# Designs tried in a protein design chat: VH-VL binders against Riboflavin kinase. Part 20

Target 1, 134 residues: Riboflavin kinase, of Devosia riboflavina (a0a087m355)
Amino acid sequence: MGIRLSGCVIHGDKRGRKLGFPTANLSIAPGVELPPDGVYSCIVWLPGQTTHHGATASVGNNPTFDDVKERRVEIYIHDFDGTLYGHELNICLLTRLRDMRRFSGLDDLTGQTERDVAQSRAMLAHHALTGLLP
Short names: E, the ipSAE of ESMFold2; O, the ipSAE of ESMFold2 at other seeds; V2, 0.75 times the mean of E and O plus 0.25 times the DockQ between their complexes.

## First folded at step 12 (VH-VL)

Design T1 (framework fv_lacutamab; at its last look DockQ between E and O 0.03; V2 from the best seeds 0.00; counts 0 for: pae E 13.8 > 2, grease 19.3 > 18.9, placed apart)
Fold by ESMFold2 at other seeds, look of step 12:
Structure T1 (fold): chain C 134 residues (1-134), chain A 121 residues (1-121), chain B 107 residues (1-107)
Amino acid sequence: as target 1 above (134 residues)
Amino acid sequence: QIQLVQSGSELKKPGASVKVSCKASGYTFTDYGMHWVRQAPGQGLEWIGWINTWTGDPYYAEDFKGRFVFSLDTSVSTAYLQISSLKAEDTAVYFCARTGIWYSDYSFDYWGQGTTVTVSS
Amino acid sequence: DIQMTQSPSFLSASVGDRVTITCKASQDISKYVAWYQQKPGQPPKLLIYYASTLQSGVPDRFSGSGSGTDYTLTISSLQAEDVAVYYCQQYDSYPLTFGGGTKVEIK
């Protein structure tokens, strides 16, 4: 059953907006064990809400200058056009869709992102979400 | 052991064509984009464009649309740059380079050794 | 197109000196900048990406910093083997563009 995470949206990446998939980067508490790197179908709750939004997330490394590895969680919330910066999100990573990979360029990234979102939506349409709470 | 090995240097006359190869090894070729960069003698680096190694779709910088054509042979993990109707101003070292490993990272972490194309007469 | 204005074009320094090379982008590039070292007769080698992330196998005397339009490559203690031309490259927007280069020599 899914992997629960929470965190605050921090400064976002401009590239998702340029591609039509605005994303949120999450600040995850120190010591929280992240799942294996990959792209996930997930659901998200905003503060004070018991209903959820469908989402697509990536989990991956972002090495820092001081050689300390920092794992990142980046989320595209489906059908949500509100402001994400500063929101505290509860998420549940459900289905791992694929491994992380590098891309041959912008068209490859865009095409893969479109496929990931489509697959995420399909998984969420068939997933049993009744009774799932933050 | 990631390597990009390019074909040897070429001496051409104006109006000829050249085809530079870039053979990749040590990684999954179709997972990483292939970019082409040139360097005229004594000059800096100029991005020509890239090719999606999964789909075969090229993207060319505006100044290179027309005479510059990218292609692939994925069965031998090889990318090609063909330049037709060569001009003296095409004299340069031509590099292939692959993208970095982070999914939004378009820096170039591995480069071929370069192929010198000299166009004279 | 985003122009990358790199300075200085030429730099002569002694072994052990701190060397600073700057790039200024014609617009905000949100840290999507890489730095390359090119030694004579060789292809470029990636040193730093995302403004400040050191590529694996690159000596820690190299560092990068900056935000917005202004970015810096620093060599904390210049070594004889650092003689090269250094280039910045933005990858915020197509077309991908490079700075004009900085040739670093030992006095």
Scores: ipSAE 0.006, ipTM 0.557, lowest interface PAE 12.3, mean pLDDT 81
Fold by ESMFold2, look of step 12:
Structure T1 (fold): chain C 134 residues (1-134), chain A 121 residues (1-121), chain B 107 residues (1-107)
Amino acid sequence: as target 1 above (134 residues)
Amino acid sequence: QIQLVQSGSELKKPGASVKVSCKASGYTFTDYGMHWVRQAPGQGLEWIGWINTWTGDPYYAEDFKGRFVFSLDTSVSTAYLQISSLKAEDTAVYFCARTGIWYSDYSFDYWGQGTTVTVSS
Amino acid sequence: DIQMTQSPSFLSASVGDRVTITCKASQDISKYVAWYQQKPGQPPKLLIYYASTLQSGVPDRFSGSGSGTDYTLTISSLQAEDVAVYYCQQYDSYPLTFGGGTKVEIK
């Protein structure tokens, strides 16, 4: 089921850039109910645009210092090369592609990321693109 | 079934404020953005901006930043437009309108009846 | 900002005539254009969206066409009840913008 999220772009993990998939990390607004952890196909609206881009997202909730959990969403926007630091993004998570997993090394991570992006693009080709302006 | 009902017409002096309401019914309010459009007497349509009814985040067209403020009360499915420091040039009919739900339906499929705001000395 | 240049601004025709109204966008808007009909004292009414898709309940004498920057609304057989002002509107990017309107009257 698709779920709408919003968040402010903060500096991302440079791991994605080394793999050819630069990502935007989002701080999630309080009160948003996140779907189960995993990797999702999604769409995203950039600031000031009424059309959307395809994207691939990972959703994870990591505990903070003293049992306080923080929300984390990391997004690779397909075919996008701009910068969004400090801006609010609106996204819609569509299809859950897989559970989170551990990787045995960089080659394993790279291979899985390539498959995730390919699967995301394929799944997005089958979704009706509906919704409100961002 | 789907209806947008706006508050009644207002007569104001320059420098006053006005708050126009737009009450939605017949659909899930937070699934659709709410837009505001104005029409000065004898003139065309001018988009003011919109508010994301899920997040509460507004977007204003450049000429309307500052004096024009959007807000929501989602408990009663109502959007508001507040205009401060009214000028004579703010005299217009103000419409609320929602966006469709299909990708190709980003057009304004339902409109409120309009609220006439008249600013005169 | 995307400018929508609508023509003509005024049109007078007889009942039964074919009427065409055009809009030209200042840049490619990828068919994200809507057409509205507005009668005096009423809000605009959506006729057509995505360039050519007819809104539910709109008579089939209305049609839309176009791509890129050039879009057309056609009324195949004008009726007395079609007297109104017609607006095009792009919804490709912010700010959303309207054409200047075309007032349609019966001769």
Scores: ipSAE 0.007, ipTM 0.537, lowest interface PAE 13.8, mean pLDDT 81
ESMFold2 (binder alone), look of step 12: mean pLDDT 93; pTM 0.947

Design T2 (framework fv_axatilimab; at its last look DockQ between E and O 0.11; V2 from the best seeds 0.00; counts 0 for: pae E 12.0 > 2, placed apart)
Fold by ESMFold2, look of step 12:
Structure T2 (fold): chain C 134 residues (1-134), chain A 122 residues (1-122), chain B 107 residues (1-107)
Amino acid sequence: as target 1 above (134 residues)
Amino acid sequence: EVTLKESGPALVKPTQTLTLTCTFSGFSLSDYGVGVGWIRQPPGKALEWLAVIYWDDDKYYNPSLKNRLTISKDTSKNQVVLTMTNMDPVDTATYYCARTGIWYSDYSFDYWGQGTMVTVSS
Amino acid sequence: DIQMTQSPSSLSASVGDRVTITCRASQDISKYLAWYQQKPGKAPKLLIYYASTLQSGVPSRFSGSGSGTDYTLTISSLQPEDFATYYCQQYDSYPLTFGGGTKVEIK
């Protein structure tokens, strides 16, 4: 079930917290194969926990700039407002919700993020997640 | 192709207000996470950050210059304007504008203008 | 404010040498550190961001490393076109701050 990924939380996008959707940016080990770019419904295990939280993740790069050779994994943990800097997260990407896209401004980004989170919550309510461990 | 270009006076008298315009192409300040900042470099000296404005109209200023700086944008013209009051000969420098915030969580300056030299003569 | 201390302030090296430049932050900057190259009469050029990620189009002889407060730029085999001044810059918090620069002179 799903695509398993782990990484250490580095500082998230400071501007993303202004939007009310604080993200955790993950440092991915060299050589780890990332899933296709997009926005995913996922679950995450916080450090030291065997129970999971629902989350929404993005995997992508900056295709509107020069050939940047980076793909970033950013996780918004649903119903969570704590700080995870420096901690290891385990995630399971479950459903790819959409392609990455550019936004025309703050309202567009906020509106799309609200829809992504709503869709992610709905998908998570129907997944068979019983017994799934980190 | 991303380009930025600074324009404004090459010579300013002490106490005058400097107004610099950054005109850019190849990106928009409507793009998520994008910002444009100003950096100066006195002749033979290190770089000094002055100010930045982001797509969401957040602004940050170097506190060492107190209330002398004002940054603004005109997204429809692809322009960012820096105003610096009460110029002094120590403010003689090359002034650069540069793009930052290339996408999520990256605030380095990836594209720079050619710079414009501003001399403040007593 | 986060002070960036860059060392050395200048160095002389021969073509082919391995060159190492150090940047120290006055507090933990969590790898939010960029390196720039500036040639005389030109604007700075971004080489490395996030401490170790190479900017597109930058030769692979450039590399970055470090964490916490201590960061390093390395040129594995110095070329004649690498004569320049190099700056580090932190972007962990405002105000954004640069190191004092390291001038690399080719012998």
Scores: ipSAE 0.006, ipTM 0.547, lowest interface PAE 12.0, mean pLDDT 81
Fold by ESMFold2 at other seeds, look of step 12:
Structure T2 (fold): chain C 134 residues (1-134), chain A 122 residues (1-122), chain B 107 residues (1-107)
Amino acid sequence: as target 1 above (134 residues)
Amino acid sequence: EVTLKESGPALVKPTQTLTLTCTFSGFSLSDYGVGVGWIRQPPGKALEWLAVIYWDDDKYYNPSLKNRLTISKDTSKNQVVLTMTNMDPVDTATYYCARTGIWYSDYSFDYWGQGTMVTVSS
Amino acid sequence: DIQMTQSPSSLSASVGDRVTITCRASQDISKYLAWYQQKPGKAPKLLIYYASTLQSGVPSRFSGSGSGTDYTLTISSLQPEDFATYYCQQYDSYPLTFGGGTKVEIK
């Protein structure tokens, strides 16, 4: 259905919390196949929980030069304001929303992030995801 | 046009405290996601990052110089100030300030000041 | 701390040569790597960010590649103005760290 990944939260962007979009940076095991670079709608299971949350993820991935795929995954968990540093997350990437792009400044970044999150919420509301387990 | 310029003393005696000011124009530290950092380079040696301060007043320091560095900003003056205590002749270097951005901007230090040479000598 | 090791520490090449400089990180930095050019007496200039993206105004003869821990800067056809020292720098995590530099001398 989707692409299942797990990873340890290696750090959160403190600036993201002040922007209203706190993110978790995930460390993904070497050799795990990631989907093409882009922004995705996804779901996440928080540590110790069997219910999922909606999320929006960015994947910075380029497999062209090495047998080890680059595994930078940043995830914004919708409606979550806790800290997960040092904990494992299980995620399922669902729909690719757009390519990665460069931002010209604060208004551009904030506006695109708001649109990405809105699209992610809309895609998740369309899918029947209740009862899925980690 | 983005510019940064370092100012401070060219000569400092051992044990003194160095205070450097970065004055910049063409951007503001009220701009979302922007930071200003300090990097030094001893004569003939490699670059060494010292500290960075961001628009939201978050700060990061090189741990090898922990407790010697203090970074602060004055957004109304477009200035960032670095203070480095207990100077030693090994701290003789050119000191640069430079602009950086957050991970969504995808860039690192994209504009640098010309640098200011600081000599620590008796 | 993530150590950045550049190789070679210096090299000498002729105009028109293809030059490759390598940078190895002590940990995976996921392409959060920049390359800088520094000419004597001048501040560093950003050439490449995110391992392979050219900064605005940088000639196309410069290119970057790599992933994980191993990264390269390539100058496809060395020009007289490319005499400089080149530094890599990771910005994946704090503290920010630079490589030791590679001095390129044009014969």
Scores: ipSAE 0.006, ipTM 0.545, lowest interface PAE 11.3, mean pLDDT 82
ESMFold2 (binder alone), look of step 12: mean pLDDT 94; pTM 0.956

Design T3 (framework fv_cilgavimab; at its last look DockQ between E and O 0.04; V2 from the best seeds 0.00; counts 0 for: pae E 18.3 > 2, placed apart)
Fold by ESMFold2 at other seeds, look of step 12:
Structure T3 (fold): chain C 134 residues (1-134), chain A 123 residues (1-123), chain B 112 residues (1-112)
Amino acid sequence: as target 1 above (134 residues)
Amino acid sequence: EVQLVESGGGLVKPGGSLRLSCAASGFTFSDYGMSWVRQAPGKGLEWVGVISWKTDGGTTYYAAPVKGRFTISRDDSKNTLYLQMNSLKTEDTAVYYCARTGIWYSDYSFDYWGQGTLVTVSS
Amino acid sequence: DIVMTQSPDSLAVSLGERATINCKSSQSVLYSSDNKNYLAWYQQKPGQPPKLLMYYASTRESGVPDRFSGSGSGAEFTLTISSLQAEDVAIYYCQQYDSYPTFGGGTKVEIK
């Protein structure tokens, strides 16, 4: 069920905080194959926990100027406002909600982010995820 | 209204240095990657380099002809992008534009451009 | 680097007629992970900076008239102006952003 990823939180995205959706940016080990770009409903296990939180994740490209596209994974953990910098997170990407897209400004980004989070919560509420382990 | 205003262009001798500035307004500067693109008189467009937004580490990338000679920086508290140009060559003569990239899941199409500032490198 | 080649260098078209501009990349700019062509078009009017016209090959930037359309995929792309207007006199550039950004040499569009 879903695609498992893990990574270390390398920084919080200040844009997400300004928009009301604090995100964790994950450092993914070299050579790990990421899923197709997009926005996903997902679940996240916090450090040392076997129960999970709902989350909304984005997997996006970052065109490189040194020959190789880089992928970036950002996670908004629903209803969580703590600090996870330097900690390892385990996630499971469940449903791909949409493709990545370009935004015309902050209002556009905010509106889309609100819709993504709402869709993620709805998808998670529809699934039986009890007992799933990291 | 998004505005980008370059300044600092002028005449310099080969081997000289010059610092360009780009004042940004009308958007949250810290959320965007920024690029420099140049256009030699009567010629086409050439990308010079980019700096990512600060929370992504503020990383820079440069086109090969300028790598090691040019340095891009930004000051988010002043909404200003900079280009430090050292060891200038006559081939660097161009109008220099600052240009904005996308935010979050960014790609490097350039949606807003300044009016440009002319740099002339000649003896 | 990905070399972008535009044709023709110059194009004269009667007012109200169709103008077509071609762009070829030395390698595909279609990224299989998101199925998008990383190709943009810019318009540069005399004495002005470039203006973004299209991105992802065929998506019009906001405020761009619908007489402008982009098509193509992979390594071959076309910008079409379905009914040329006087204000469309400009130089048009294609640009790939699948890797190091590189621009085509430009196509100057004039009224015949």
Scores: ipSAE 0.005, ipTM 0.591, lowest interface PAE 11.7, mean pLDDT 81
Fold by ESMFold2, look of step 12:
Structure T3 (fold): chain C 134 residues (1-134), chain A 123 residues (1-123), chain B 112 residues (1-112)
Amino acid sequence: as target 1 above (134 residues)
Amino acid sequence: EVQLVESGGGLVKPGGSLRLSCAASGFTFSDYGMSWVRQAPGKGLEWVGVISWKTDGGTTYYAAPVKGRFTISRDDSKNTLYLQMNSLKTEDTAVYYCARTGIWYSDYSFDYWGQGTLVTVSS
Amino acid sequence: DIVMTQSPDSLAVSLGERATINCKSSQSVLYSSDNKNYLAWYQQKPGQPPKLLMYYASTRESGVPDRFSGSGSGAEFTLTISSLQAEDVAIYYCQQYDSYPTFGGGTKVEIK
C-alpha cells in the first residue's frame, strides 16, 4: 500500500531529460510530512486516471545540490515522455531502494540513475500491484 | 519449521506502557515484513501495524487507532520483532499476534502467525 | 481504509452439507492490470491463531483441503466449504490487502 504523496508538477529537472530519464518535480504543500530521504520504486496516477504507471522517485535533497527552501520530490514516470506542468500527480512510494548519496561527476550520476531505474522496473515487474486508488 | 513466539503480555493500567516481543525462527527473518494483529476477547481481528524488511529500510505503517502511541521495531541480529505500546487504553485489551508478511508492500496476506500474547488494560 | 463486511455473522450447517460465507469490500480490491483480487481468507479454530486458507480470492494455500474454495471478484467474494467436516468448526475471516489490511467481522460456522 505504500506511502502516499500528492503534489503539483513544477519545472522539470533538465539533467534527467539529458540522461534519458525526464522527471517531474513536485511541489508538496507546506507542512506535509515527507517520508525518509531516499530513492523509491513507486507508482503514479496521471491526471484523471484511476490506473497507474510505474515510476522511480527521489525524496530529499540532491547531495550535489543547490539548497532549496523545501525538501524535493522528483519522479521519473517510466515509459512516459510528455509534460504535466501545472497538473496534480498522486504517488504511492512502494520500496525504498537506497539512501541519497553524493556523486563524483556526471558519469557517476548517470550510472547510478540507470541502476535505480533498472531496479525500480525489476521490482515492479516481479510483483503484480493492486488497483491502489489515488 | 516457521515459528513465531510472542511474549511480554500482561496486566497494565490505563496510560501505562508495555513492550511485546516476537521471536522468529525457521526462515530468513531479515527478508520479510512483519505485522502485529490483535484480537479483543470474543471479537474479530484488527491489524495494528507493519514493519518492512531490512533491505527496504524497515519502514513502518500503523492503523489509525494506534498511530502515535505504538512503535514497531525489529532486531534482525536477534530475529526479533517488537511492539512498544504507550498511553494504553482499555480498548487496547486484546491477544496480540505477530504475523509474517511478504517482502513487498502490498503483500499483506499473513501466511504464518504466532500463538499470541494477552494484553489486559484495566484499572 | 477499505471496510470489509461479512455475512452471515454465524451459521449452523449439518455435517457433509455446504457452508457459504460472503464478504463485501467498500471498494474494489481487483487490480485490473493483473486481474488479481487482493483478498485472503483465514480460519480460526477455538483457542488457536488464525490460519491462512486462501489468497488472491481463489488460490488455496498449501495443505488446505480442496473442499474449501473461494470465488468472486471486485468487491464481492464467497468462501465455500463443499462438505462440512467436524474439524471445520471455526470462525472465518476475510481480509483485503489491496491497501492497509482490514478484516471482516468474522463468520462463525457450527455443526447443526
Scores: ipSAE 0.000, ipTM 0.510, lowest interface PAE 18.3, mean pLDDT 80
ESMFold2 (binder alone), look of step 12: mean pLDDT 91; pTM 0.931

Design T4 (framework fv_sotevtamab; at its last look DockQ between E and O 0.59; V2 from the best seeds 0.00; counts 0 for: pae O 9.4 > 2)
Fold by ESMFold2, look of step 12:
Structure T4 (fold): chain C 134 residues (1-134), chain A 121 residues (1-121), chain B 112 residues (1-112)
Amino acid sequence: as target 1 above (134 residues)
Amino acid sequence: QVQLVQSGAEVKKPGATVKISCKVSGYTFTDYGMHWVQQAPGKGLEWMGVVDPWDGDTYYDPKFQGRVTITADTSTDTAYMELSSLRSEDTAVYYCARTGIWESDYSFDYWGQGTLVTVSS
Amino acid sequence: DIVMTQSPDSLAVSLGERATINCKSSQSVLYDSNNKNYLAWYQQKPGQPPKLLIYYASTRESGVPDRFSGSGSGTDFTLTISSLQAEDVAVYYCQQYDSYPTFGQGTKLEQL
């Protein structure tokens, strides 16, 4: 049942706020194996909660200073409007929706993000997620 | 159509400061990082730094750290690069360049026309 | 700091002939998790800014003719112009963007 991950929320790419999809960036420990890069439907447990939220995740990389590569998981939590900086999140990546791609501009990115979120919501509605714990 | 239009050529003396503007049009200024690149005469390209116009965050090459200030004015859709304590080796063409929407994608798809700065005694 | 080294520094090629420019990085620019090489190629004509030709080592930017191709992986990369046109006379730069960007020293391509 999906791929379980945890990580600390860091400030990273802030562009999700500009698009109306505020995201949490997770710092994943070096050496942890992640699934293939792409966009996923997922669920997330907020700090201190056993009830999950639906989410849409992007798995990819960001270069770091001193040329060290680092994998990142960027999560848009559906219907959530709050701050999680400095907190640890637990997530479960479920269905891979698509490969990562380059966008020609804001309308292209926004349109794709809207489709990704819609697909994630639809996939989550088909999963038997009742009672699933962190 | 995406355009990056830079301010005109400048002549400066050693020790002076120069401030170059880069006005954008044809896209949403806050959606893309704005980079500055130096090209000395007959030399290659050297990255100087970047500003994220959305929040004003900056990162600089250590070669220029302490002398360069890169800013963005979202009310006029204009980025600026200010280089202080000019030396003769700062004689160069300076370009502004746009990167992709994701911060880590530093391939530069649009460039300004360049601004020649001449530093002479 | 990733050092990018191009070879040759200059070359002359007859119209219609093949041109090959090499670029070597001091460390791998391949990110294993997505299998992408963070390597770009630019063309710069006299009095003009650089123009993006190729990104991710082998993907042509929109509007770039098919005669331009990029290849290679890890630390060794090649730009090939399969049949030189007069308008291809320029300086060519490779650039890594796996870290904060660095450029090769440039390769001047001339018509023989």
Scores: ipSAE 0.006, ipTM 0.605, lowest interface PAE 9.2, mean pLDDT 82
Fold by ESMFold2 at other seeds, look of step 12:
Structure T4 (fold): chain C 134 residues (1-134), chain A 121 residues (1-121), chain B 112 residues (1-112)
Amino acid sequence: as target 1 above (134 residues)
Amino acid sequence: QVQLVQSGAEVKKPGATVKISCKVSGYTFTDYGMHWVQQAPGKGLEWMGVVDPWDGDTYYDPKFQGRVTITADTSTDTAYMELSSLRSEDTAVYYCARTGIWESDYSFDYWGQGTLVTVSS
Amino acid sequence: DIVMTQSPDSLAVSLGERATINCKSSQSVLYDSNNKNYLAWYQQKPGQPPKLLIYYASTRESGVPDRFSGSGSGTDFTLTISSLQAEDVAVYYCQQYDSYPTFGQGTKLEQL
């Protein structure tokens, strides 16, 4: 019952670099409708693989100089420390974990990100136990 | 405890360059975007641009593009705004202002005291 | 750019009375994916920098008295001061941050 998306990895997320959670920033095809902003548990298929990795995704807005509101999808792949720049990823957004929120500083953002990743891992483990992963 | 302290007032001639500093304390400088806002005497607020102190990325309002340079020095926790080719219409108070960590939240929760730049002659 | 227009340009209100300031954006600042209006209100007293009062259209910043409230959605927004105090004499600005920031022209609030 997930929401399937695909996109080309274009650059690392600035937040991810600062937090030690390098993320893949996905360029989503025009006309694709994204789910509500927030942080999601997610699974990802790496190029050429039929098995998945667990991931934590954020869906948010990205301002532009030409006043076009651009949505971003940023994926932290659990237990993966490579780069996929220029490659296409296929993902499935599963459970929405929280809204986007303001943070009081980097420590607050880091703590929330660690909790998000832990919640994503827990949700994915639950789905695996119940046979609900796609 | 958050403080943004700007350099003092400046008087410049047309065609000159001004560089205003904004020194921060009470928070981690690289966690927040640093913006600059112009307010001409008796007028409203106009956004000039932003720097992300983490990596130095900048974005500028097109009306200042090519004349404004915004930088961050993480060794001194100080942001700078440099405005070149000054005109009399650039006479204004210039504010630095902080936003949240780059999650597209450009509301400004803390402001510097302002720096008056007068361009005359 | 998203143009922000405030009304009125100025108003005078007696102490203890309600003050209402309107702000209209040239396009919606409601982002429907998260249901947030990217709209802030600032107070600027003479000789001081602006002070954030309200963000996301209706959320009060920490330490802002509850007589200040924000409302509205999409393109039409209102700042209300339910019972004017002498210290509320200031210029008020709305600001959108759905894109790079733009401010309204300001509304001068005076004691009648």
Scores: ipSAE 0.006, ipTM 0.621, lowest interface PAE 9.4, mean pLDDT 82
ESMFold2 (binder alone), look of step 12: mean pLDDT 92; pTM 0.937

